VHH binders against q9ybd5. Designs and how they scored, part 24

Target 1, 159 residues: q9ybd5
Amino acid sequence: MEGEGLLVRKIRSGVVIDHIPPGRAFTMLKALGLLPPRGYRWRIAVVINAESSKLGRKDILKIEGYKPRQRDLEVLGIIAPGATFNVIEDYKVVEKVKLKLPEESQGVLRCPNPTCITRKEREKAVSKMVLVSQDPPAYRCVYCGTTVMGDEIHDLISP
Key: E = the ipSAE of ESMFold2; O = the ipSAE of OpenDDE; V2 = 0.75 times the mean of E and O plus 0.25 times the DockQ between their complexes.

## First folded at step 8 (VHH; framework vhh_brivekimig_d4)

Design j3 (at its last look DockQ between E and O 0.92; V2 from the best seeds 0.00; counts 0 for: pae E 2.8 > 2)
Fold by OpenDDE, look of step 8:
Structure j3 (fold): chain B 159 residues (1-159), chain A 119 residues (1-119)
Amino acid sequence: as target 1 above (159 residues)
Amino acid sequence: EVQLVESGGGVVQPGGSLRLSCAASGFLFSEYAMSWVRQAPGKGPEWVSSIYSSGGRTLYADSVKGRFTISRDNSKNTLYLQMNSLRPEDTALYYCAKDFYSWEKFDYSSQGTLVTVSS
């Protein structure tokens, strides 16, 4: 990781997400709520199409000063399973997590079906989607059965 | 600041067609699903259609299936709604909305475009 993304310097503290499939860095920023203008609270470096020995090309995301949220790993796992989530302190990786698709997503992925019970405010049903395929990734709403596949899943991520 | 500007509305006779446009700015358009919703006089907002960020998959309300087509051009940050075989019951103020869900909290952030279907 240290030798990757030479376009930007190391961060003192925050998070570094490495081995992001090309084109998904901004999707991640969106999912984390860090797209402009909100993202200006942090120093964010986005590296697009960096060389990768593993992937050929990859994106890298560095967010200085960012403190991971509980849902972050889930959300990022949905977007980029296989990517590496690194927590940085004092210019060192203090935690490393390989991101993965969650088997179940509750409250994060929302059903796109407006008639779904989870989309009714009068109802108290929280969105719940289950992984039904790994490759391509697919999630199914446990309430109405709506299934979303591939990159379209990213559109279901609630802020 | 998120801005959505609808256009293309007008007065048409039953059976007529209109094409609505929504110009989006202030956010990364290509990363968001988009939706059309409408509000008829004296009624609450009604979901009409949605399209995923990639533009490949679309969703429609039963009331407009087969008649309306949602599309988008991410290079132009524009959302479209082709409305064919228009009916009087399609008369409404039409709004575009970011993602699948934002319209549920209809905040009237946009002006909408008025579609009137009348003989």
Scores: ipSAE 0.798, ipTM 0.890, lowest interface PAE 0.5, mean pLDDT 92
Fold by ESMFold2, look of step 8:
Structure j3 (fold): chain B 159 residues (1-159), chain A 119 residues (1-119)
Amino acid sequence: as target 1 above (159 residues)
Amino acid sequence: EVQLVESGGGVVQPGGSLRLSCAASGFLFSEYAMSWVRQAPGKGPEWVSSIYSSGGRTLYADSVKGRFTISRDNSKNTLYLQMNSLRPEDTALYYCAKDFYSWEKFDYSSQGTLVTVSS
């Protein structure tokens, strides 16, 4: 029974992301567009380095009143595959998704190569990055072949 | 409010060195990749170098590879560019930019720092 009480009160509606690898809560807030000052519009609870029977340690993110966007599962799956994304309505989980690395990203992961055809605004090519490794995670641009791996993939996410 | 303040420019002879700094505020610096860009007189912006948020990997334009070194100190919210073996064609107004993508606009939020390399 020890250590299993609620660290933060339950929310009426919004999103709870659980089993986040420790140290990634702020990367999540960045990816959702919720870093300060814009994040101050929301009631946000962040738990850093909590105990986890599943992971040993975890971060937890609770965002009251947040309406999840269509792309949130892809974006957060890139940051924390294996984490649990919960949609809450009337204090109940109404949708629960285990996040995973998408096999392909169009328009969400942008190519870091500044000379890539997808980076030239007069060209209307949409970025396309394909998963080439699960562990460590790695994506390759289909246009120029640039490959990015590990936590540095997180720098490629468009808000 | 995102603020980027460049410094360290000046006038130097060909073959000389300069070290540019960029002080960042108003955003969580350690979560973002950063870039250096330059604009020569009468020309559009040109990407110079980028560094990932962790500082673990760096990217360089072919024209500066082997001569310039980008680095960052996340504890000080500061980005650096060490410029060695400077050439007259490196003469430009130098800017730092948040992430890999922000430099593609015509208008930067800062005044930049001027580097002039004599012929």
Scores: ipSAE 0.386, ipTM 0.717, lowest interface PAE 2.8, mean pLDDT 85
ESMFold2 (binder alone), look of step 8: mean pLDDT 81; pTM 0.827

Design j4 (at its last look DockQ between E and O 0.86; V2 from the best seeds 0.00; counts 0 for: grease 25.9 > 24.2)
Fold by OpenDDE, look of step 8:
Structure j4 (fold): chain B 159 residues (1-159), chain A 119 residues (1-119)
Amino acid sequence: as target 1 above (159 residues)
Amino acid sequence: EVQLVESGGGVVQPGGSLRLSCAASGFWFSEYAMSWVRQAPGKGPEWVSSIYSSGGRTLYADSVKGRFTISRDNSKNTLYLQMNSLRPEDTALYYCAKDFYSWEKFSRSSQGTLVTVSS
């Protein structure tokens, strides 16, 4: 972690997400199901528009006591590819992962097309989106071909 | 608690216009896509339109394309549906819903607003 993270105290255990593009911290909280009032189960620090040598400006997210789920890295990678996900135990980083866009998303990104087979409950088809562009990021539904790119992809993240 | 309150419904003649509003509270409105859904008497819910959180992209059912316009004002936590060239088949109770999907599984969280198109 960089010095910019010192705006708030260190956490004993939980997660720290660094190098978040400005404005996406709350998108991450939404994706993790931690927007108020649910987020009050944890101690959450949000730093917005901190100085960053790499990005110019960045957000930082600290969630004390939070236990990462399996899907968290995928979801957060979609929101902020290139950000750093840190697992904290006893005030130390015990795991560090650079977030990235998944090549394929199954069950996480849902197709926005309501006529898609994956949007028909009776069909029991699981959403499947494939990465078709890195920059800007774009995903395409393997069933109906609907393509979504840019920050609009974030709206497709299922709860 | 999530609250959605629809308004703007009424009785209009074919070819008329209405503008519906949905006042949202209890959640971070600007972080969610929103949708309009309608339910005609004796029928199941029908998706009408959706708008992304930023308002930059909109989606419409084929039955309303070119006639309806969905929009939002994030500063007011309000969703809108401008309905032009209304037809009798547009008669329904109209609901707003959080995100693209919530209307599929959830019971109505609001009373909706009634739109009646008749000569």
Scores: ipSAE 0.764, ipTM 0.873, lowest interface PAE 0.6, mean pLDDT 92
Fold by ESMFold2, look of step 8:
Structure j4 (fold): chain B 159 residues (1-159), chain A 119 residues (1-119)
Amino acid sequence: as target 1 above (159 residues)
Amino acid sequence: EVQLVESGGGVVQPGGSLRLSCAASGFWFSEYAMSWVRQAPGKGPEWVSSIYSSGGRTLYADSVKGRFTISRDNSKNTLYLQMNSLRPEDTALYYCAKDFYSWEKFSRSSQGTLVTVSS
């Protein structure tokens, strides 16, 4: 059905994330801890592969009643740089943020190298991953030099 | 609730092979990296191998590299460890863990599967 879009009701309050690159909506939910676990009650609407004048195709995420903190915006920027984050209050957009790759990630991206000093439980070193490429996205651990790129970065997001 | 059930362990002679399985439920398996961990008697947990969520890249401890192969089937929510050229020092309780990190907590909710390599 060429040109047909999905209809999703407007939310009274919460967050709408628009212009998500296609295929990343569920990864965003996982990274935010919002995938439905047992007893989960968030009202979440996910639009997959919608038509986009800016991207050709996109995902859209609507989360009723959710207000993220700064850490969550970092997480979302890692997964969907260029997406539009909208804060909704009383059915109106009260804030817009364009998500971007952070130049550094402290404590959000955790180094996957099991021998890294940041993986030693007795050591209290916090992971620090630095952006070394925008396209494709790539981060490097400042302690051991492990570099992770593309979709693999998403496996490193610390809960 | 996350559940991980290991199987495929047993008694085998040195040089033998075993294939371990880990059946996963209660979470979106395909969105997570997975790890195999082992614990020998009198020792703490030892990381064995990990695999990224897509199955595109794998990591191995030096002690098992070239002998063990981690794999996953996201359509079956199952993680595997093919263990070849087994040695007595591979004797341990083997268990799987979600992501690269959760095995570090020194606690687990699964029974694991026992591998004994003995003449």
Scores: ipSAE 0.509, ipTM 0.769, lowest interface PAE 1.6, mean pLDDT 85
ESMFold2 (binder alone), look of step 8: mean pLDDT 81; pTM 0.830

Design j5 (at its last look DockQ between E and O 0.93; V2 from the best seeds 0.00; counts 0 for: pae E 3.2 > 2, grease 26.1 > 24.2)
Fold by ESMFold2, look of step 8:
Structure j5 (fold): chain B 159 residues (1-159), chain A 119 residues (1-119)
Amino acid sequence: as target 1 above (159 residues)
Amino acid sequence: EVQLVESGGGVVQPGGSLRLSCAASGFIFSEYAMSWVRQAPGKGPEWVSSIYSSGGRTLYADSVKGRFTISRDNSKNTLYLQMNSLRPEDTALYYCAKDFYAWEKFDYSSQGTLVTVSS
């Protein structure tokens, strides 16, 4: 039971992210840089805890007029692997992508270790985090070995 | 508008304790990791401690590990730093900051709260 059309009107163009695990829609807005005040420049609809035949419950995110960047798919895949990313043009889905955990993240996930070589501004080492577990999701820094897992990974997304 | 307001600083003798608070408003506090940073006179900013957005894990600088405890209450939008066994070298202006990385740049500065540890 998809809640589309009854709860929020269909958008003419932009992005619809469906099948988001419940509780992660705001995390996605944060990671896209769309939380207030910056998010006020966009028409955004968030449906929290909708019924889902696939998940039981889900969040849905609709962003009118948003043109996704390549980095956005990586970011969203980190937050909600398995969610459905839909590009909308003229009220029609023109592209549909299943979000996935990336095997590697360069520059998107920053290492939380403040003494890591990648945290020193004068150094040229860009962060590189590699996937070491799918369930629970876990990433390890290739430089210092710091490992993070689960929802903690979401705090590492570079703005 | 984003606001971070530190409080709880003061003058204490070595070995004493203080509890710092940081009241946050203007953003969804529970979505962000938070950090404490300090700046001693004549020195640059020094990272002290960080806590993940869920409150589940914490990180500490070696100089404060075992003496300081960071915590948060997401229902009150408040970050805390319990400082025990204070030493004169802990004397500094203490700031809270959004996420793990904010102390690296001067994006969302606050007034801080002064901690003075003196004999």
Scores: ipSAE 0.337, ipTM 0.700, lowest interface PAE 3.2, mean pLDDT 85
Fold by OpenDDE, look of step 8:
Structure j5 (fold): chain B 159 residues (1-159), chain A 119 residues (1-119)
Amino acid sequence: as target 1 above (159 residues)
Amino acid sequence: EVQLVESGGGVVQPGGSLRLSCAASGFIFSEYAMSWVRQAPGKGPEWVSSIYSSGGRTLYADSVKGRFTISRDNSKNTLYLQMNSLRPEDTALYYCAKDFYAWEKFDYSSQGTLVTVSS
């Protein structure tokens, strides 16, 4: 993380997600369950449309004090494959993860088809979506075959 | 605080039409799929329709397919349900809900709007 010329300062500890495609920062916050009011537990900086040598424009998300969960990488990978997930400790990047589309999503992406077996409470089938296309991204429900493509996939992220 | 306020309900004869609206606030409306659900007297909630956040794709229950149209205006934070060819069995309290799934745990957070189809 360079941070120079950014509108916000470095964080001491937490996570920084860089190289987010423009417009997806709030989607990420939503997916992480950090939109208001829940987000007020952390100090969150959202930078939108920052200049990016790589992307032209990018979003940046900084969440001070946030401890990443295992699920987070999957969710964020779905939203912004190619973005960089940085774990910050003592103002230093201690871990970098390039986000990617998961080949399979279990329990995270839910089938939008209400008749799907995974949507039946009496059933104990856990949602399972498989990546069927990288570009545009597309996931298909392994149970009912419902396929969701593009940014609409973001709507499937379970809270 | 998330608020969903339904309106547009009323009494219509079979074959009639109504347009429901749902005014949403307290969350980033454009980031969420939205759904309509209904609860008929003495029955549990029934999913009616859903629409993706972008408004591009829609889903319908078989019981309303071809008759109902869900739409949204993200600039107005409003969800709509155009109901045509209404039937007595469409009589219900109609609710809007966030995302595709929230209605499964129906919390009755909104008042709903009553649609009565009767001769």
Scores: ipSAE 0.760, ipTM 0.868, lowest interface PAE 0.6, mean pLDDT 92
ESMFold2 (binder alone), look of step 8: mean pLDDT 83; pTM 0.842

Design j6 (at its last look DockQ between E and O 0.80; V2 from the best seeds 0.00; counts 0 for: pae E 3.7 > 2, grease 25.1 > 24.2)
Fold by ESMFold2, look of step 8:
Structure j6 (fold): chain B 159 residues (1-159), chain A 119 residues (1-119)
Amino acid sequence: as target 1 above (159 residues)
Amino acid sequence: EVQLVESGGGVVQPGGSLRLSCAASGFIFSEYAMSWVRQAPGKGPEWVSSIYSSGGRTLYADSVKGRFTISRDNSKNTLYLQMNSLRPEDTALYYCAKDFYVWEKFDYSSQGTLVTVSS
């Protein structure tokens, strides 16, 4: 994480998400459940509009002490495919993942159709959304065929 | 702490109009979709409308489509519901909700605003 220079100190343990398209850092914090007041449990550094060789500009998230869940990779891949997710232990990167749009999302992306069977709590039908386009990103509900694309997909991530 | 305060209700004649407002605080309003939910006397909650965080896409219950318009002003942290062509069956206590609260489960965190359409 030497490319991060003088902006923010290295963390001992937790996660660093790098190469985030500019403007999406807070969307990621929302999706991880880390916006205030809940976010005050962790030490969080947010770098907005840093220089990036790859993107021109980027956002960076550093979350000390955060233990990543498998759901996190799916959620963040929906928000910022191509960003780099780094797991840090003892000041070292122990896992590095390039985020990508999941081919399927089950239980994470909700269907926006108000009459979909997955919107009926008593039916206990879990949403299932399938990737149908990479650019622009688009998902289709397997139950009712409703398609959602672009940045509006971010509103459909389950809390 | 999340707070939602509804206002703008009142008594109107059938065919009349009202504009409801919801003042939001305690969260980053522009990051969340928002919804309107209503509850008529003696009935369970009914989803009315939702709007995406960007304000670019809206959803309506069939019972209000074409008559109600949801909107938001992210600079004022305020959600709106313009209700036109009001009918007696629109009489209800109206609540705003954070996120897509379109399921039957609803957590009543506020007092709502009462709309009465007298025939």
Scores: ipSAE 0.280, ipTM 0.663, lowest interface PAE 3.7, mean pLDDT 85
Fold by OpenDDE, look of step 8:
Structure j6 (fold): chain B 159 residues (1-159), chain A 119 residues (1-119)
Amino acid sequence: as target 1 above (159 residues)
Amino acid sequence: EVQLVESGGGVVQPGGSLRLSCAASGFIFSEYAMSWVRQAPGKGPEWVSSIYSSGGRTLYADSVKGRFTISRDNSKNTLYLQMNSLRPEDTALYYCAKDFYVWEKFDYSSQGTLVTVSS
């Protein structure tokens, strides 16, 4: 990890997400609610298409001063299973988490079916999606049965 | 600031065709699903179609299936709606929306584009 920040300096505190599949850094920022203008609250470095011994190419996301939320690991796991989530304090990794696809997602992944009960505001039904495939990733709505797979799953992430 | 500007509306006869466009700005267009919603006179908003961010998957209301085609050009930050075999009941103000449509929740920030189908 120390050698991965070739284009940017180390951060004193915050989070570093490494081994992101190329092109998904901004998806992550979106999912975290850190796209501009909201992202200006933090110092954010986005490295795209960095060399990776493991992946060939990878993205890296550094967010200085960012405090992880409860849903962050789930959301990021959906976007980039296998990526590494690092919590940084005093320029050191104090926590490292391997991101993974959640088996079940409640309130995070929305059903894309507009006629689903979860898409009706009056019903106040919370979305619930279950993992039905690892590769390619696929989730199915427990209410209406709609299934979404691949990168399209990323579009379902609630803001 | 998120901006969506619809265009392409007009008056057509039944059976005619129109192509709507939506120019998007103020957000990373390629990261969001997009939707078309319409509102007929005296009626509430109706979901028409949605397209995923990549453009590979599309969804349609039953009322427009087989007639309408949603598409997008992420390089141009533009959403499209090809409307064929238009019917009088398709008459409405058409809006594009960021993300998927949610019932009873509609963002009226845009002006929409008017489609009138009449003989």
Scores: ipSAE 0.546, ipTM 0.800, lowest interface PAE 0.9, mean pLDDT 90
ESMFold2 (binder alone), look of step 8: mean pLDDT 84; pTM 0.852

Design j7 (at its last look DockQ between E and O 0.96; V2 from the best seeds 0.00; counts 0 for: pae E 2.2 > 2)
Fold by OpenDDE, look of step 8:
Structure j7 (fold): chain B 159 residues (1-159), chain A 119 residues (1-119)
Amino acid sequence: as target 1 above (159 residues)
Amino acid sequence: EVQLVESGGGVVQPGGSLRLSCAASGFIFYEYAMSWVRQAPGKGPEWVSSIYSSGGRTLYADSVKGRFTISRDNSKNTLYLQMNSLRPEDTALYYCAKDFYSWEKFSRSSQGTLVTVSS
């Protein structure tokens, strides 16, 4: 972690997400299901528009006491590829992961096309989106071919 | 608590126009896509239109394409539906919904706004 994270105190245990593109911290909280009132189960610090040598400006997210789920890395990678996910134990980083766009997303990104077979509850088809572009990021539904790119992909993240 | 309050419904003749509004509160409005859904008497809920959080892209049911326009004002936490060239088959109770999917498990979280198209 860089010095920019010192705007708030260190956390004993939980997660710290650094190098978040500006404006995406709350998108992450939404995706993790940590917006109020659910978020009150944890101590959450949001740093907005901190200085960054790498990005110019960045967001930082600290969630004390939060236990990461398997789904979290995929979701956060979709929102902020290139950001750093840190697992904290006893005030120390015990795991560091560079977030990335998943090549395939199953069950996480839902197709926005309401006529898609994956949007028909009776069909029991699980959404499946494949990465078709890195920059800008773009995913395509393997069933109906609908493609979504850019920040609009964030709206497809299922709760 | 999430609250959605629809307004703007009324009685119009075929070919007429209405503009619906949905006032949203209790959540970060600009972080969510929004949708319009309608329910005609004796029928299940029908998806009408959706708009992404940024407002840059919109989706429409085939039955309303070219006639309806969905829009949003994130500074006012308000969703809109401009309905032109209305038809009798557009008669329904109209609801707004958070995100693309919440209406699939239809729960009347609001009173909706009634649109009646009749000669």
Scores: ipSAE 0.750, ipTM 0.875, lowest interface PAE 0.7, mean pLDDT 91
Fold by ESMFold2, look of step 8:
Structure j7 (fold): chain B 159 residues (1-159), chain A 119 residues (1-119)
Amino acid sequence: as target 1 above (159 residues)
Amino acid sequence: EVQLVESGGGVVQPGGSLRLSCAASGFIFYEYAMSWVRQAPGKGPEWVSSIYSSGGRTLYADSVKGRFTISRDNSKNTLYLQMNSLRPEDTALYYCAKDFYSWEKFSRSSQGTLVTVSS
């Protein structure tokens, strides 16, 4: 893989995320719930600003022992569409997925509008954000019409 | 771990101005949106304003729109609220909160800073 000039041990099992746009590795760790203090319990290798023939520069994440969750592909696709998500078993890639912007997000992206019906606990409405542009990336809340685009979408990922 | 320290409150006459600061530590400040929240005595918390992690966009409650300006300095881990044209209804204890959402179940992580608007 490109940008593997730094010496890090290969992981036996877990996840390797490659071709991350530079500067987004920590945002991805945040989205996975792996930033400190919770993240200190994981063996994580972060390669920042590695050389990439595809992107010029990239970040790489290696997370030992991590078991991918169903929502991870959606969450990470929002942050780094085009990045490569690799599942590792016995030092081998057993699954490879190209991350993509989901067409729709239920419960993962939460509407930033504090007056939206989905922000009111008594309504029990689950957030629903729909993709309205790929470039720049943009999502619109189906309830109140609030639209968010670009890197600011990353702030909407529900804890 | 997470620490938020508010300052800049005080007593001011109607029409006056104050600038609040929130010093943040114990988390990666530039990864998070931030909010200002206020609480008058005997009332629940009321959202005032929020700002995206990059500082590129801001949101305001209708009651403060045009009078208050939220800003942040990611290099100093500091959030600000410039309050102009203050009214007696703005009297409250002001807090900062991490992200867009945590203020809804706000549990104090700090003392806040008291703003009193009185003739």
Scores: ipSAE 0.463, ipTM 0.759, lowest interface PAE 2.2, mean pLDDT 86
ESMFold2 (binder alone), look of step 8: mean pLDDT 81; pTM 0.830

Design j8 (at its last look DockQ between E and O 0.91; V2 from the best seeds 0.00; counts 0 for: pae E 2.2 > 2)
Fold by OpenDDE, look of step 8:
Structure j8 (fold): chain B 159 residues (1-159), chain A 119 residues (1-119)
Amino acid sequence: as target 1 above (159 residues)
Amino acid sequence: EVQLVESGGGVVQPGGSLRLSCAASGFIFSEYAMSWVRQAPGKGPEWVSSIYSSGGRTLYADSVKGRFTISRDNSKNTLYLQMNSLRPEDTALYYCAKDFYSWEHFSRSSQGTLVTVSS
């Protein structure tokens, strides 16, 4: 888990996200709702542009004391498919998950089309986006057909 | 604390132009899509335009397509709205909002900037 170029110590408990494509660490923090000031509830280490044998360069996130939510794996998979999500207890990895693009996202990715039925509060329709491409990543709204691809998908993650 | 401060409003004649600015602080500006919303007197908020975080893609309401241009400068934490060929129906208080969606539950967190189009 710890490779060349790490600048921070191990955490006792929390989560470590490794092999993040460079530049996406803060996107992840945003998606997790851990940007300031909310993030001050936890101890967060952000390693930017570390050396990686696999990727050349990578980001790393360590969030000490953080308890993963079910939603977390989905949003992190959207942001960084292929990254590794590690749950840490007593300085040990107790769970390891390779993040992936979800085939379907309900309630997490919202349609950017303001005329979409899912954007009408009175309709009570929950957003539903389906994966239509892996590379580049692309999701399509099942209601209005709006398609978003690439890093723009990250902007669709609901707060 | 998230702060959005709009400016650039004023009184213009029909066919005139204005450029609005929104100064953002209290969050990582480059990580969020941004939107312009307007509220005319006696009406609810109306979505005007949105721009993705990278600035590469933009969205517009049909009522402003071809006349308004949304842009952003992430190095300055500033959102812009170039308004051309203004019409009386464009008269409104203009607000900027974080992301695509936050304006749906619009609480006036800012004062907005007033645009008045009249002869």
Scores: ipSAE 0.766, ipTM 0.874, lowest interface PAE 0.6, mean pLDDT 92
Fold by ESMFold2, look of step 8:
Structure j8 (fold): chain B 159 residues (1-159), chain A 119 residues (1-119)
Amino acid sequence: as target 1 above (159 residues)
Amino acid sequence: EVQLVESGGGVVQPGGSLRLSCAASGFIFSEYAMSWVRQAPGKGPEWVSSIYSSGGRTLYADSVKGRFTISRDNSKNTLYLQMNSLRPEDTALYYCAKDFYSWEHFSRSSQGTLVTVSS
């Protein structure tokens, strides 16, 4: 058929993430805990720099057998707002979610400031980062005021 | 398998300089922030410096600000720490860690590289 070059088979069950801004596929895998070597437990298809009517270019991820977690939508929304997260069962889309920047992140984005109260084991405070800009994306720690923006936000995702 | 190999340590006089290197393998280095941490004899680990995955921004402990410079070369999968104006209290085993956070939970990681500042 037309456009046969990079054919990727449909998956029976799992997740498909479409309309990923180009260049973010591996960061998405990192955020899901699926970057190698751990990613070798999963059947994963990664399409980099595909044509997109919507974006001009995009990345696509297909992850067979992956059972999505509620936290995944928050994490991936931080990395690729506007991307489409599809849950697949029996070759059919059973849930479709447009990813978006969360207004706040509690425990997912961890403050990078080592002197922040949330980084001290004895203080028992959980990181809370709040969205302060959509474009460029920016989050601010509610405890120490540290602000992180752009692609650097991706480094803050808790391991 | 993730490997971090530190080098560049040695014995120096107070006020001297050393440059530490950390060679990384087994992971996509450019996707991760990196940290330097040190452990003096009889003490727990102390965070020294961190750098974002892009190399765009850096963080330093107050005890080393203005004296140490962290850097990275993503094309060589290598992290660096330039240590100037060294003091006896900088004596420690230095090691690198993946991301901003992993050093907090592990007192043993790589072999590290020993820095001794004595006169």
Scores: ipSAE 0.449, ipTM 0.754, lowest interface PAE 2.2, mean pLDDT 85
ESMFold2 (binder alone), look of step 8: mean pLDDT 83; pTM 0.846

